# Ledger of designs, part 6: miniprotein binders against o43061

Target 1, 338 residues: o43061
Amino acid sequence: YNHSPEIQRSVYTLTGLAPSSKMAFVTMLTVRAANGENEVENTQQDWYYNSTRLLVHRLVKFKPTKSKYPVVVLAMKGIDQWKLDQLQEDGAIVKVVDPLYAHEVVDDVNDIALLDSRWSMMFTKLRVFEMYEYDRICFLDSDILPIKKMDKVFDVHQLSYSKDSVLFPPTLFYKPRRSIFWRRFTEEFAAYGLTRDDLYPYVFAAVSDPGMWHETPPPFKDYFNAGLFVFKPLKAHYKRLMALARFPKLYDNANMMEQSLLNFAYNSAGAFPWESLDWTFNGLWARKNDLPYLKAVHGKHWQPEGSLGYDEDTSKLWWDAFQEMQTYHDQQRNADLY

## First folded at step 21 (miniprotein)

Design cc2
Fold by ESMFold2, fold request of step 23:
Structure cc2 (fold): chain B 338 residues (1-338), chain A 83 residues (1-83)
Amino acid sequence: as target 1 above (338 residues)
Amino acid sequence: SKLASTVSVLLFLAAWLIRRAERLLKRGDFESALEELERALRWLQSALELARQLGDEDLIREAEDLLRKAEELIQDARQLAES
C-alpha cells in the first residue's frame, strides 16, 4: 500500500460538490447501548444515550461547534420512546430503523464464533448506507465530541476509476482463521449484479487509526477508524457491502465489528481505496498536546481514571461540555417561564 | 423513567466533580478544588430537588451522602488553605 499524495492524485479526479448538495451528520443509537446493559438491576445510567444527546447538542445548539447541516439519529427499533422524543427536542431528526440480524446477512452463522446482539448492532449500522436522500453523510459514533466547527469534513474528493493510473489489478486479501497465509480475493462486480460503471464515482473518507498513544500529529497507518467516515450513499455500494458481509472470513470475523468490514471493502489495495481525512476530525487516543488542533475528540471520556484510554485533560473537556449542555437546558427552562 | 435518568446523571456528574476535587486537594490546589466542589453542590441541590419530586428514597439518600462528602471536603480545603 502507498498513502503518498502522488499515488492518491493518480487515481482521483478533482471534482467538486454540486450546488445545493444535501449533507447530514448521522449517528446511531442501538437498543443494547440505549436501554442499559442489565435490565435485572434497572440501572438509570445510560451513557451512550447521554453522549448521543451531547453530540446532538454540539452540532445543533452550541454556537462554537454548531453545524448548518441536519443531524440525524438512526434509532434501532426498541429504544424507549421518551429517549427518542428527547433527542427530537434536542434538535435531531430521529429515524427508527429495523435491525439487521446476523442470520439475515451471513451465509453461514457458524463462521461467527460469538452470536449475540453485537452482530445485530454492527449489521444494523449498514442501514446508514441506504440513506440515498443525502448527497454526503458524515457518520460519527455517539462517543465523539465536537470541539470546533466540523462542516469542512464534507470537503472530500469523488473518487473515479482511471485505467491509465493503475499499474496492477486491484486485489484484496484475507487471512482465514487458523492460517498463517493470506488468500487472494478476486472481486467480480457481475457477481453483485453490477457493472464497474455502477460503482464509480464514489466517496469514502475516514481518519487513520493510530491504535495507541501517539505524538502530535499521530503517525499514518493504512487502517482507518470507522467511528467517523464521510461517504456518498449509493445503491451499488450498499449491494457490494451486503454481498461482502455474507462472508465474515473476508473481514477478520468482524474482530473490530463494522470497522473490519469497511477496512476490507475500502482497502487501499482494492478497487475502492479510502481517502485519508485530516486527523483533526477524529481525535483518537487524544491528549493535551492534540487539543489545540482537534475538531473532535473520540472516546468514552465519561469513564473513570484507570479505564482504557483514560486521559485527565480529555476527561475534563468532556465533562465541561456535558455541564454546558445541562446549563443550556436550565437557561431554556428559565426563558420559557417568561 | 426520564426524571430518574436525569437524577442519576446529575449524581454521577457530582461524584466525578468530587473525585476531581479530591485529586486537586492532594496536589495542593485548594482554589481549584473549591471551584469543583461548588459546582458539585449546585448539581447535587438540583438532583436532590428532583429526587424528592420523584419520591425515590434511594436517590435522595445518595444525593444527601454526596452533599455531606462535598461539605466535608470544602471544610477541609478551607482549613488547609489557611495553613
Scores: ipSAE 0.491, ipTM 0.837, lowest interface PAE 2.2, mean pLDDT 83
Fold by ESMFold2, last read:
Structure cc2 (fold): chain B 338 residues (1-338), chain A 83 residues (1-83)
Amino acid sequence: as target 1 above (338 residues)
Amino acid sequence: SKLASTVSVLLFLAAWLIRRAERLLKRGDFESALEELERALRWLQSALELARQLGDEDLIREAEDLLRKAEELIQDARQLAES
């Protein structure tokens, strides 16, 4: 017996059997709660499902935008099985997830600015941070439409911390020490056992959110849009996010739901600053002049004239893309039939 | 159901194309309006076929009403384009 287990373990790691770089695009399909008005009409015209189908189609089938990486749909429990089956046929990996209820996440739900039946599950997007099987994930809201190749979005940095920095000492949180909640945070978080080596290096990159109509290119703002972000799923960072989520007063009373939390957790002034992605990966408030540069357009472009953020050119772009998807599936059905 | 959802989406798409065509007609772009209306007609014929498979009388009537509107607009647009 010429080789010991130590030698076999060494050869195993040298041959690249350690975790390979596994990239994935991930989106989420949720169940819209009934709002008491137009609920039957909204259910029959489930545009989140249809926009999810279009996003999958653009990343899996449509050659001008097709990715070499898998596309995963996290479907909230309660989505009709026929929708899951269709998304799988479209080429997505479909995973059903349990909702993450606000009352299970936060210490005091009264600290949330808006909480009703429609928003009680606002933290469910955080389930994406538990997908540890991937080395990097690009999360996309289902109302993002790729119009060019997206794969370069994964070309982001691992972010590190210098032991010699004294400007912003390492901490799980940033909060002015005049807060009455600081002692409570410290006592409760000691049980999480998080160390600096567990938290660094990390990956978190997103696109600056212009917040309104803009020139081309949009101006930079130190506040990112949570509709698209690239990150490495790490258990320590998930524990950190869940610890921060307990206290909505830290992140503007969840005024922008999970976007508020993520902007606090990765604030540029804190211990884990976000990396700015090129604006063309997440085209917010997009108009005609932006389109030649954009790799993706972000918005509920199926909505009619008069809707918030409506633009005739991006609306036409979206409906043209939707028609292309429908034509693709009609052609495949005819080919399979004969 | 899946079929009902498909019909509803096709009807909504067709209605959007018709409204866009109406705006194009008002701006005098008759050729673009005709292109949109011909696409709407194709989707409406597909939606009507599926609505009949469903046996849903409300969806059938909606598809037929939109078909008639699209055909009338096509006729109007062709007359205007010739002038």
Scores: ipSAE 0.479, ipTM 0.842, lowest interface PAE 2.7, mean pLDDT 81
Fold by ESMFold2, fold request of step 23:
Structure cc2 (fold): chain B 338 residues (1-338), chain A 83 residues (1-83)
Amino acid sequence: as target 1 above (338 residues)
Amino acid sequence: SKLASTVSVLLFLAAWLIRRAERLLKRGDFESALEELERALRWLQSALELARQLGDEDLIREAEDLLRKAEELIQDARQLAES
């Protein structure tokens, strides 16, 4: 169910994938801020590394969920080499990337309500849009666990502008901090050094974010979760995203940085509406009744009871998956001894 | 180190299995609790062996403490299941 039939007034779909299309799953592994041994994020148990290993294992090795497409880990410079080596042995393609900092991207860092390390994490994540060697990428946060085959996630549309959309200026919508009113921002593609034809056709698909506990299936909301999205890396779209990122007043809302930027850039009412993926590819706030349908569950399921979003059934699911991965690697070590 | 990281995650996994088994015992599901505890024992035995290879006294002590707790709960669960 779509909440607005007018979403398609600016775009229409094109034919599907060519058989030779080059697809990849991509995730990112970041360096947490170093504050010395008292920093909680610098404990011996780096759960983002461990969850990244599990994601790789599920897409590369575990037969019920493995993909025919490569899995790429974008690792921020500064990750320990032995972690990169392990991810390569697990079957990932590992690419080290330089971080991007707010002062390198934003025109005025004082426009940021709360400047912290999240901004460098968000801006560095945008480097995924530079991976032009792929025809489509499915980006996954490292805390997503595939539980069924995921490859159909790439079955999304190329979108192009409709003839009628050229009669309207390209417009984005945002809600300023502490405002209940949505505002308009009219884009000028020439200000980016681009034409409309440089930006079409495009691919951008994501799952609606329920934002809270829900029934099965969750209700649709016209706001997507940035933990999983499918897109075609295009130089024009990267230029556009970096240009929009300069102005945090347009997207620094609700403390969901990259999600706010991407929802701003691909707003359903704008020139580049997002395509709604089936909810089962990104199971947010998932509980027992969702599980028979889900292809992936999304959450920090290693966290203990009492944590935000804790659910006993998805916690067990995650730890069962982790144990299967550990058993797999123990069996491989024993086989390699012979 | 890589080996210390491996031991640490196995100990956390075992602790999680033990806590889940405790909840299952409170709910009267003794068979499921025993399954989780037996899995915890196997991970703990692996973690202890690796911790001894490291010579890390803190990890060894943590593994031994969890092993004792798991054995005690297994004994309790078997007694309750026989009733």
Scores: ipSAE 0.631, ipTM 0.886, lowest interface PAE 1.4, mean pLDDT 84
Fold by OpenDDE base, fold request of step 23:
Structure cc2 (fold): chain B 338 residues (1-338), chain A 83 residues (1-83)
Amino acid sequence: as target 1 above (338 residues)
Amino acid sequence: SKLASTVSVLLFLAAWLIRRAERLLKRGDFESALEELERALRWLQSALELARQLGDEDLIREAEDLLRKAEELIQDARQLAES
């Protein structure tokens, strides 16, 4: 039986989901690891905080992009309280979370491709999968800038399996570190203490990652960016995810951090294929020609000219948005003085 | 503090605009440079006011220094646009 991704998808039933009262946008604010060498700018500015504020502002305050759904900031423990207070004032729900350290998640940390300070907490994003108070979450990286209404991102499908389908266990392939040979991984849910019924139905949708500059629209690649995804928080899926996370060898030695893990866990050839969202929800490597179509742009657009992934148009777009936010706050401060 | 952070962000933004304006001036785009400098001036005025409220002499000085620079560049831009 050909375990092609297409055949695996054919055994699943897709059911469109209506809006629920328990949907949220979620972003994460992390403590900047002090020794992150590669963040070129020893900028006195916490750009992750600033970009998080901008994201919150766009989703909560800015009329053209304002959402009807709550915005949650998962703040890593150790963030300054005044930053948390400001984000609350901006209209976010702030939830403080403990980090997930790589050494706590991974059986052998030496299986991680890069062992630096940034990688030590790479799994902290996985805390979003524990947000069981919500029926559906759209996670966004803090460097995503909404430029249109994002609310339709939640219009995804629930995937269920047919009981009548002889589901052959999907086989994934992985290449262990320093191995020249591919190995087969056949997932056994019983190894997690889970049944199929515990794991289905599920929701997981994301945008294809072009990985580089691209034409408009970007070509589809069977690899998604972990900077934006829509899912249903389920205890079984968190348990599964954490079980898989133990073994970086399964997910390219975590070469792309949590993105590698998620792309393995929700692999198109696996038991839980990801749903493709419209590319317009996560404008990666966006340029001027993409902007008319995009609902959000994704990147460190505050970075100076000469930075990797710098684009003049998206940079300008970000700085204009940032200035609008500052103008809004200046006006609010002045209004409170009169 | 929240206020100090706000001042710092505004100063950074103003400095960023000034640098952009300097590049525009070098390219002969005097009108665009003037617009960016006028925007920088607004941010610096806000920053200076907030820095004074904070009582942070270093932030006040930085704001004043950037204001002077912006004003000088505005004068240069105007002279170049009239020539």
Scores: ipSAE 0.651, ipTM 0.870, lowest interface PAE 0.8, mean pLDDT 90

Design cc4
Fold by OpenDDE base, fold request of step 22:
Structure cc4 (fold): chain B 338 residues (1-338), chain A 83 residues (1-83)
Amino acid sequence: as target 1 above (338 residues)
Amino acid sequence: SKLASEVSVLLFLAAWLIRRAERLLKRGDFESALEELERALQWLQSALELARQLGDEDLIREAEDLLRKAEELIQDARQLAES
């Protein structure tokens, strides 16, 4: 589904990338903000930790989904050491990272659509863009469940600009939530202390977000989910992202947190259009009919019946996977005892 | 502790399976209910062993209570399946 607008093909050159020795899957484990009142029944279980363990297990241990690539867990500072140790035992590389607080990233925090404790650290996921030790990263949210091998997710393109291309970056249009009027944004790389050559070539690929229940296959939308993306860590791109992050008005007042920022920064009409990955790498709002095609299912599938986005088939799939992981660990413990 | 967390996860999983089995029983799916209850027993046995190793009396008691509940439901399910 090369729905890269035809206009982009005239300005950019796509080059297929071979496998590198410096590729990794990366997920993030965040400190639970004091759960607001409504998660009362699940307060005892760290589902983000549990889902992270399951993701690591699927990528490192479980034969049908086992990857050849390393799995890195970016753990936010303040995670219990025993959780970090367990993730290392599960076969992950654990890297502790400091949070990125909204007040450190944004010039005016009042431009953020929602000012709650969960939003204070929303940008911490951007720490993945500082992982310069890797040539290519596939970031995965911890609520992604691999159900097939995902190694082909790294089969993406590098985007270069044509030397004959227009000297000026394309103009983006944005509308702040409190504004009736559309505004123009013309990117100036010099404002970041960067040249065009510092920023190209780049890699950024993600899956279109259907945003709701959908048919099989999902319809393409020119908006990607930030729960799975493949990119090349570049200092210039991190610098650019942090510069853009200063101004929530550019990216829908951070309504979808870092996803809003990334969709602005890698906008299809912008200087750095995103590459569309096959929808099967990120099964959003998945149902039974999608499962034969999917390589991963994305959602909080541990949630009980009656939860938003609950589906019986995907719930069962997740709990079966979770039980397999527990069985594996139970067997390992018993083997170590004898 | 790591061990306490592991016990807690196993207890949660067992309790989840028990609740699902209860729903299956209400739907008349006795075979599926039995399978889930048998899995719940496995997790509870593991949880109980680990809880005993930890020496946590509260976790031991919770595991034993869930074991009794699962065993009762297994008997109910068997009786219903034979009827």
Scores: ipSAE 0.647, ipTM 0.868, lowest interface PAE 0.8, mean pLDDT 90
Fold by OpenDDE base, last read:
Structure cc4 (fold): chain B 338 residues (1-338), chain A 83 residues (1-83)
Amino acid sequence: as target 1 above (338 residues)
Amino acid sequence: SKLASEVSVLLFLAAWLIRRAERLLKRGDFESALEELERALQWLQSALELARQLGDEDLIREAEDLLRKAEELIQDARQLAES
């Protein structure tokens, strides 16, 4: 079923949003999973912390990419206090959050495609949806490197429904990994103790995930990457997400973790279709030809040659950025000593 | 500690630059290799200073070993560039 995103858009009114005083960039810092990737040589470095610092540095300090909006680091409970203090010194707002364990979120953990240590904490990212102090959030994975100003990422639309439309939630089709048959899901807001008016208007925008190396620009796919998204925190939407999260069978048995859930919850054929952001805000599988257009590159660009997704140009770009950050901090340290 | 982590990052960065320089030398790009090695020396000097402040003999030794390696590679690169 080619559910063209165009047909459902005819039922929704899109309203452009002006800047608000309550917008933030938000990233998440997690505790290293003990069974991290077989990065034998890299086991000594907390690359998630290092990349988080670099992201914060780019958004707060580095003039070419400096934002006017606050940067919040959601730090999982158990991170060393000195790391939190350093991120505050870097100019981030640090908010400590309790993890969301898979066994607390999911009715049957055996419905998760992969049961490893990384999967136990995958839902902790959903804590961003509880940040009701903000009107709009741009979430960023810590392995996103801003290379241009990103403030325009917040220029998204609010979706509302026509008051005259007795719109029933559309039926979604899903196929659990262990099933050969497609199943139907018809969403009932009352099952969440919610009305339609509780759920609308909403904001959810993300970048299409190319999933692999691509031409410039990347082809559009009706599947978004969960490493960057812009949304409005709403209690109703968090409640809905947590209700859907209970059932991994709905979202490909969580094969792509929270990304699977979000792509189901904000499915283009569903009641809450996602808005497509410009691809330049999330440079996935980026190469040299993409760099002139990109505002950010996304990937583990610190990884050595031979790693999955390694690219010489993006690797160099990241290491140059990392060295600039180190230089900045060394200069600040020396300035504080005199 | 924060300081130990900073030293470790600088040592890693320096070692990474040294490895990159070694690849550049093998490609015959002596100028670029020298630039990377000079940067590595700067990071190692900072690392060594911080390691000394921390009083960590293992980190001091590691920094000194990498410094010697970088200096040797600089000499090699200069000799190759003059030849």
Scores: ipSAE 0.647, ipTM 0.867, lowest interface PAE 0.8, mean pLDDT 90
Fold by ESMFold2, fold request of step 22:
Structure cc4 (fold): chain B 338 residues (1-338), chain A 83 residues (1-83)
Amino acid sequence: as target 1 above (338 residues)
Amino acid sequence: SKLASEVSVLLFLAAWLIRRAERLLKRGDFESALEELERALQWLQSALELARQLGDEDLIREAEDLLRKAEELIQDARQLAES
């Protein structure tokens, strides 16, 4: 029976996890849409709040998808108290965070290609990298719907330095706006007060972003979606991210700037390549043929026919899940009555 | 308010179910359309009760209008399924 402890120790060495490891699913709820597009919302509705409730319900209460790990909602300051209370009642750990404004992060906000009121707080998601109380975090956008067990998402590699795989000095590559040519940026860790040993080993894993409708499975693209990623919060990596974030000309593609920052920082050609998660953990642009394989579907599935990325089958899946959540709460109230 | 938000979401859900049922009727899938419409009725009855507790005349009217539409479509679907 020596096989069980030895096999368990081998798994822990590969992942860097032990039975005492503290892991969490973390999502974020903001006072306005932070997806890079304006949302047209019903006057009486907050779909991000409702999607957050559904995500919490699927990870905490719904037996087919529930997790053994805590679920944390980072709620931006200014969210109505009754929403926070409801999320806590739903079973989430709710933590209120201050926004992280672009002017606090970048050296010159005029270097941001598309700056307006929506984007002034676009870096607030980076607060998740400061949650050092956890050994490993899976961040999820609030518009992700678990449809199978998700806990295996944490089974990713602890990544070590490899002299044969890393260019020295550490080098990143970027494409300036309106250019088709890539340029080099040599990263100087000593300028941050860091050494190589401060930065290795690390954990960062995400799902390749197909960016459009696709076959099953989607083709791999060397650009990940920042709606779901697994990482170990490390002070050295946070310091590195904040240093890179200062210079939006290196990573801003006038689109989803936090995603482009993370893709720049963990570029496959750089010193800290991202690990590719199985595509089934973050089902982007999903359609019927994907559903038997997916563990989670990612999209604003409450939106009506005609919306970008609308699919009838995933829309039905989402609304069926929402109805199940409503029925669950009705049954709990009836149980209190009888 | 919390209750107004709950009513609004239930009305949106019911409207979605009704729209889906209309598409199913056009495709000739009358049994599936009836299932969606019966679920819409359940949510609309809940939404109407909550809207009345709020005293919100606009939400009450919206719930009643959707309820009438769902009931009409149920009758249509049952007649078509019997043919």
Scores: ipSAE 0.616, ipTM 0.880, lowest interface PAE 1.5, mean pLDDT 84
Fold by ESMFold2, look of step 21:
Formats: structure tokens, C-alpha cells, sequence
Structure cc4 (fold): chain B 338 residues (1-338), chain A 83 residues (1-83)
């Protein structure tokens, strides 16, 4: 067995935790349109709100998938109060956060491979790393639909470093765009106001991103999808992430927004390698053959045929789940009348 | 605003069911298409009731248009199944 000179793992099993509200599922709800009065530009906002409700419903109310852990919706400032109230009535803990705009985070926005203005808030997901009241978080994008119990996603490891790794400077790896050569960037933790001990032990686990249609199971790629990840919120790691975020050239010019940053910061060859979760927790590019194994499907399944990543079977699965949620709420309204 | 959002989502759901029924009809699965159209009618009745409670004429008209489309497809499906 070969060990990386940059890191050695200490393995811990986190099993059998009593309900203490120290573990949580966290999702995020963002704002796409000002004040919510533009109905045409609000179509995707309505579906993000609706998909967030469905995710909450699946983790809080729907018996086949419900969790014993709390569900938190991290809502961007400016979302209509009635949406926040509804999510709270659905059973979520709602916390409001300020956005993180790209121009406030990076030194030079021209280093970002911008596609359009919607990417201006691309770092807001990083607010989840500030939720220090929790010992372990599983973050999920709003367009993830649990279809089986998810609670075993928290069966991940804490990682530490060995005495021998102190002899080697911590190193990050990046590939400048349009280059075939990887470069080394030696980190100086003191430049962040940190020591090595501030950063260990840590937890960061995610699912490998196949990036395209695939066989079942998908092949492993050393690049994870940031739509679902399990981590321990640590002040030192947030400070490190914000320091690294300043320099988009180090993380592929933010080509995949915060996902590029996280893959850089937790690169498998670096000082803080990511742990690979079982693929069934985050069903990317999912089709019929994947469904018997998946615990969650990931995608904007409300979108019509012809959309990127469209699949008829996962679309039906999503709309069936949505109908079940609507029936649940109709039954609750009728029960309240009698 | 909240009620309008609920009506809007029910109309999208009904439209999805109608579109799925159209695909099932094209494949010759008339029984499944009729089942989806019956579900669409149920959601459209709910949407229309809420739209009338809201007094929003645009939402009422949209619900009525989808009802008309669903009823036409039911007629088509029954005629095709008899041929």
C-alpha cells in the first residue's frame, strides 16, 4: 500500500450517533429575479423553490425516504417571506444568508471564464461552510431527489496528517487552461493566518462526477460533483477556501464555479484529499438502469425533452414524486377542515 | 402571490401529464394515455377552483384551455382505440 507524502489518513467511523441536532442535511435556495414580480424570468426560480420543497418533503415527511436528522434550508437574503414560512411549515429549519458575489471574492473578475451575469453569485454556496453549529453536514443541491433512505451518507471518515508530512510543504495542483501540464502551488498556511494544526482533522466527501452518459455503475473519475458533499464545518477550512477563491486561475478560471474551487482545494493528490462516496448517493446522468441502485437522483427533471441531461424515466420519477407531495398537502388541508 | 404560485405549479403539472399522454398516444398505448389524462383533469379541476378563488382571469383561462386540450385528447384516444 503506497501512502502519499502529503497526507496520511487516520480512520474513524461515525456510527450510531444519538439525535443531537449536530448532523444536518442542508440545501440552498437562491434568488434569480428582483422582488419576484417578473413571472417570465421567474420560471426557474419557481421551480427551484418547488424542488426545494420536494427535497424537504422527501427528507422530513415521506416515510420511505425520511431522515432522523434535521433539514436546513439556507435561503439567500431577499427571498419572499411567504416562501420561507412555507418551507418552515414543511418542516425545514430556515436560515437566511448574505450572497457571495464573484466580484467580492476574487481579486480579478477577468480571470473568471464568465458565461453570463447569472454567475455573479457563484460563491454563495460557500456560506454552508460557515455553519459551525453542526458537527457534520450533508449539502444537497435543490435538484436532488431522494428515492431511498439517505442517512448512511454520514458514514465518512475524519482525516488527519502524520508527523512525516510536516517535512513536506503543503502543495496544491492546478492545470492552467489550454495546457497539458499540471503545475504545483506550494501553500503557505501562515499567509492565511493559519497553522497546519488548525486544518486537521477534517472531513470532506463527495461523489465522483461522470460528466456524461455512462454505464451502470458509472466509471470513477478523479473529479467530484459539488451537488452533494459531506463535510465538517471548520473555521480554518472556510478561511482557506476564501483565500484560494481569490485566484481563479488556480481553479480552472472558475469554469464550474464553486465546484472548480472545491476540486482544487480538496484534490486527491494534495494535503486535503476528498473521500469518494458511493455513487448511489448522487445519481448523475441517471437513466433507467441506474434507478434500482440509486438513493438519490440529481437533475432538473422538471425540464422538457431536449434539455441537457433529459431522461424520460427520471422525468417521470420526479413528477410522480411531485404529485405525491401535492396529494400529501391536499390531504393535510382536508384533515384541517374536519 | 402564494395562491397564484400554487395554481401555476398545478397548471405545469397538468401540462406535463397532457404532454406525456400525447407521447403515449403516439406509441399506441391508449389505456396509459387515458389514465394520465384523467389525472390531468383532476389537477386541472383543483387549479381552476383555486384560480377562481384568486380571481385571476389569466390563470382561469389557462386552466380552461388545458381542460379543453385534455378533453380533445380523450376523444382522440377513444376513437383510436375503437379503430
Amino acid sequence: as target 1 above (338 residues)
Amino acid sequence: SKLASEVSVLLFLAAWLIRRAERLLKRGDFESALEELERALQWLQSALELARQLGDEDLIREAEDLLRKAEELIQDARQLAES
Scores: ipSAE 0.606, ipTM 0.881, lowest interface PAE 1.5, mean pLDDT 84

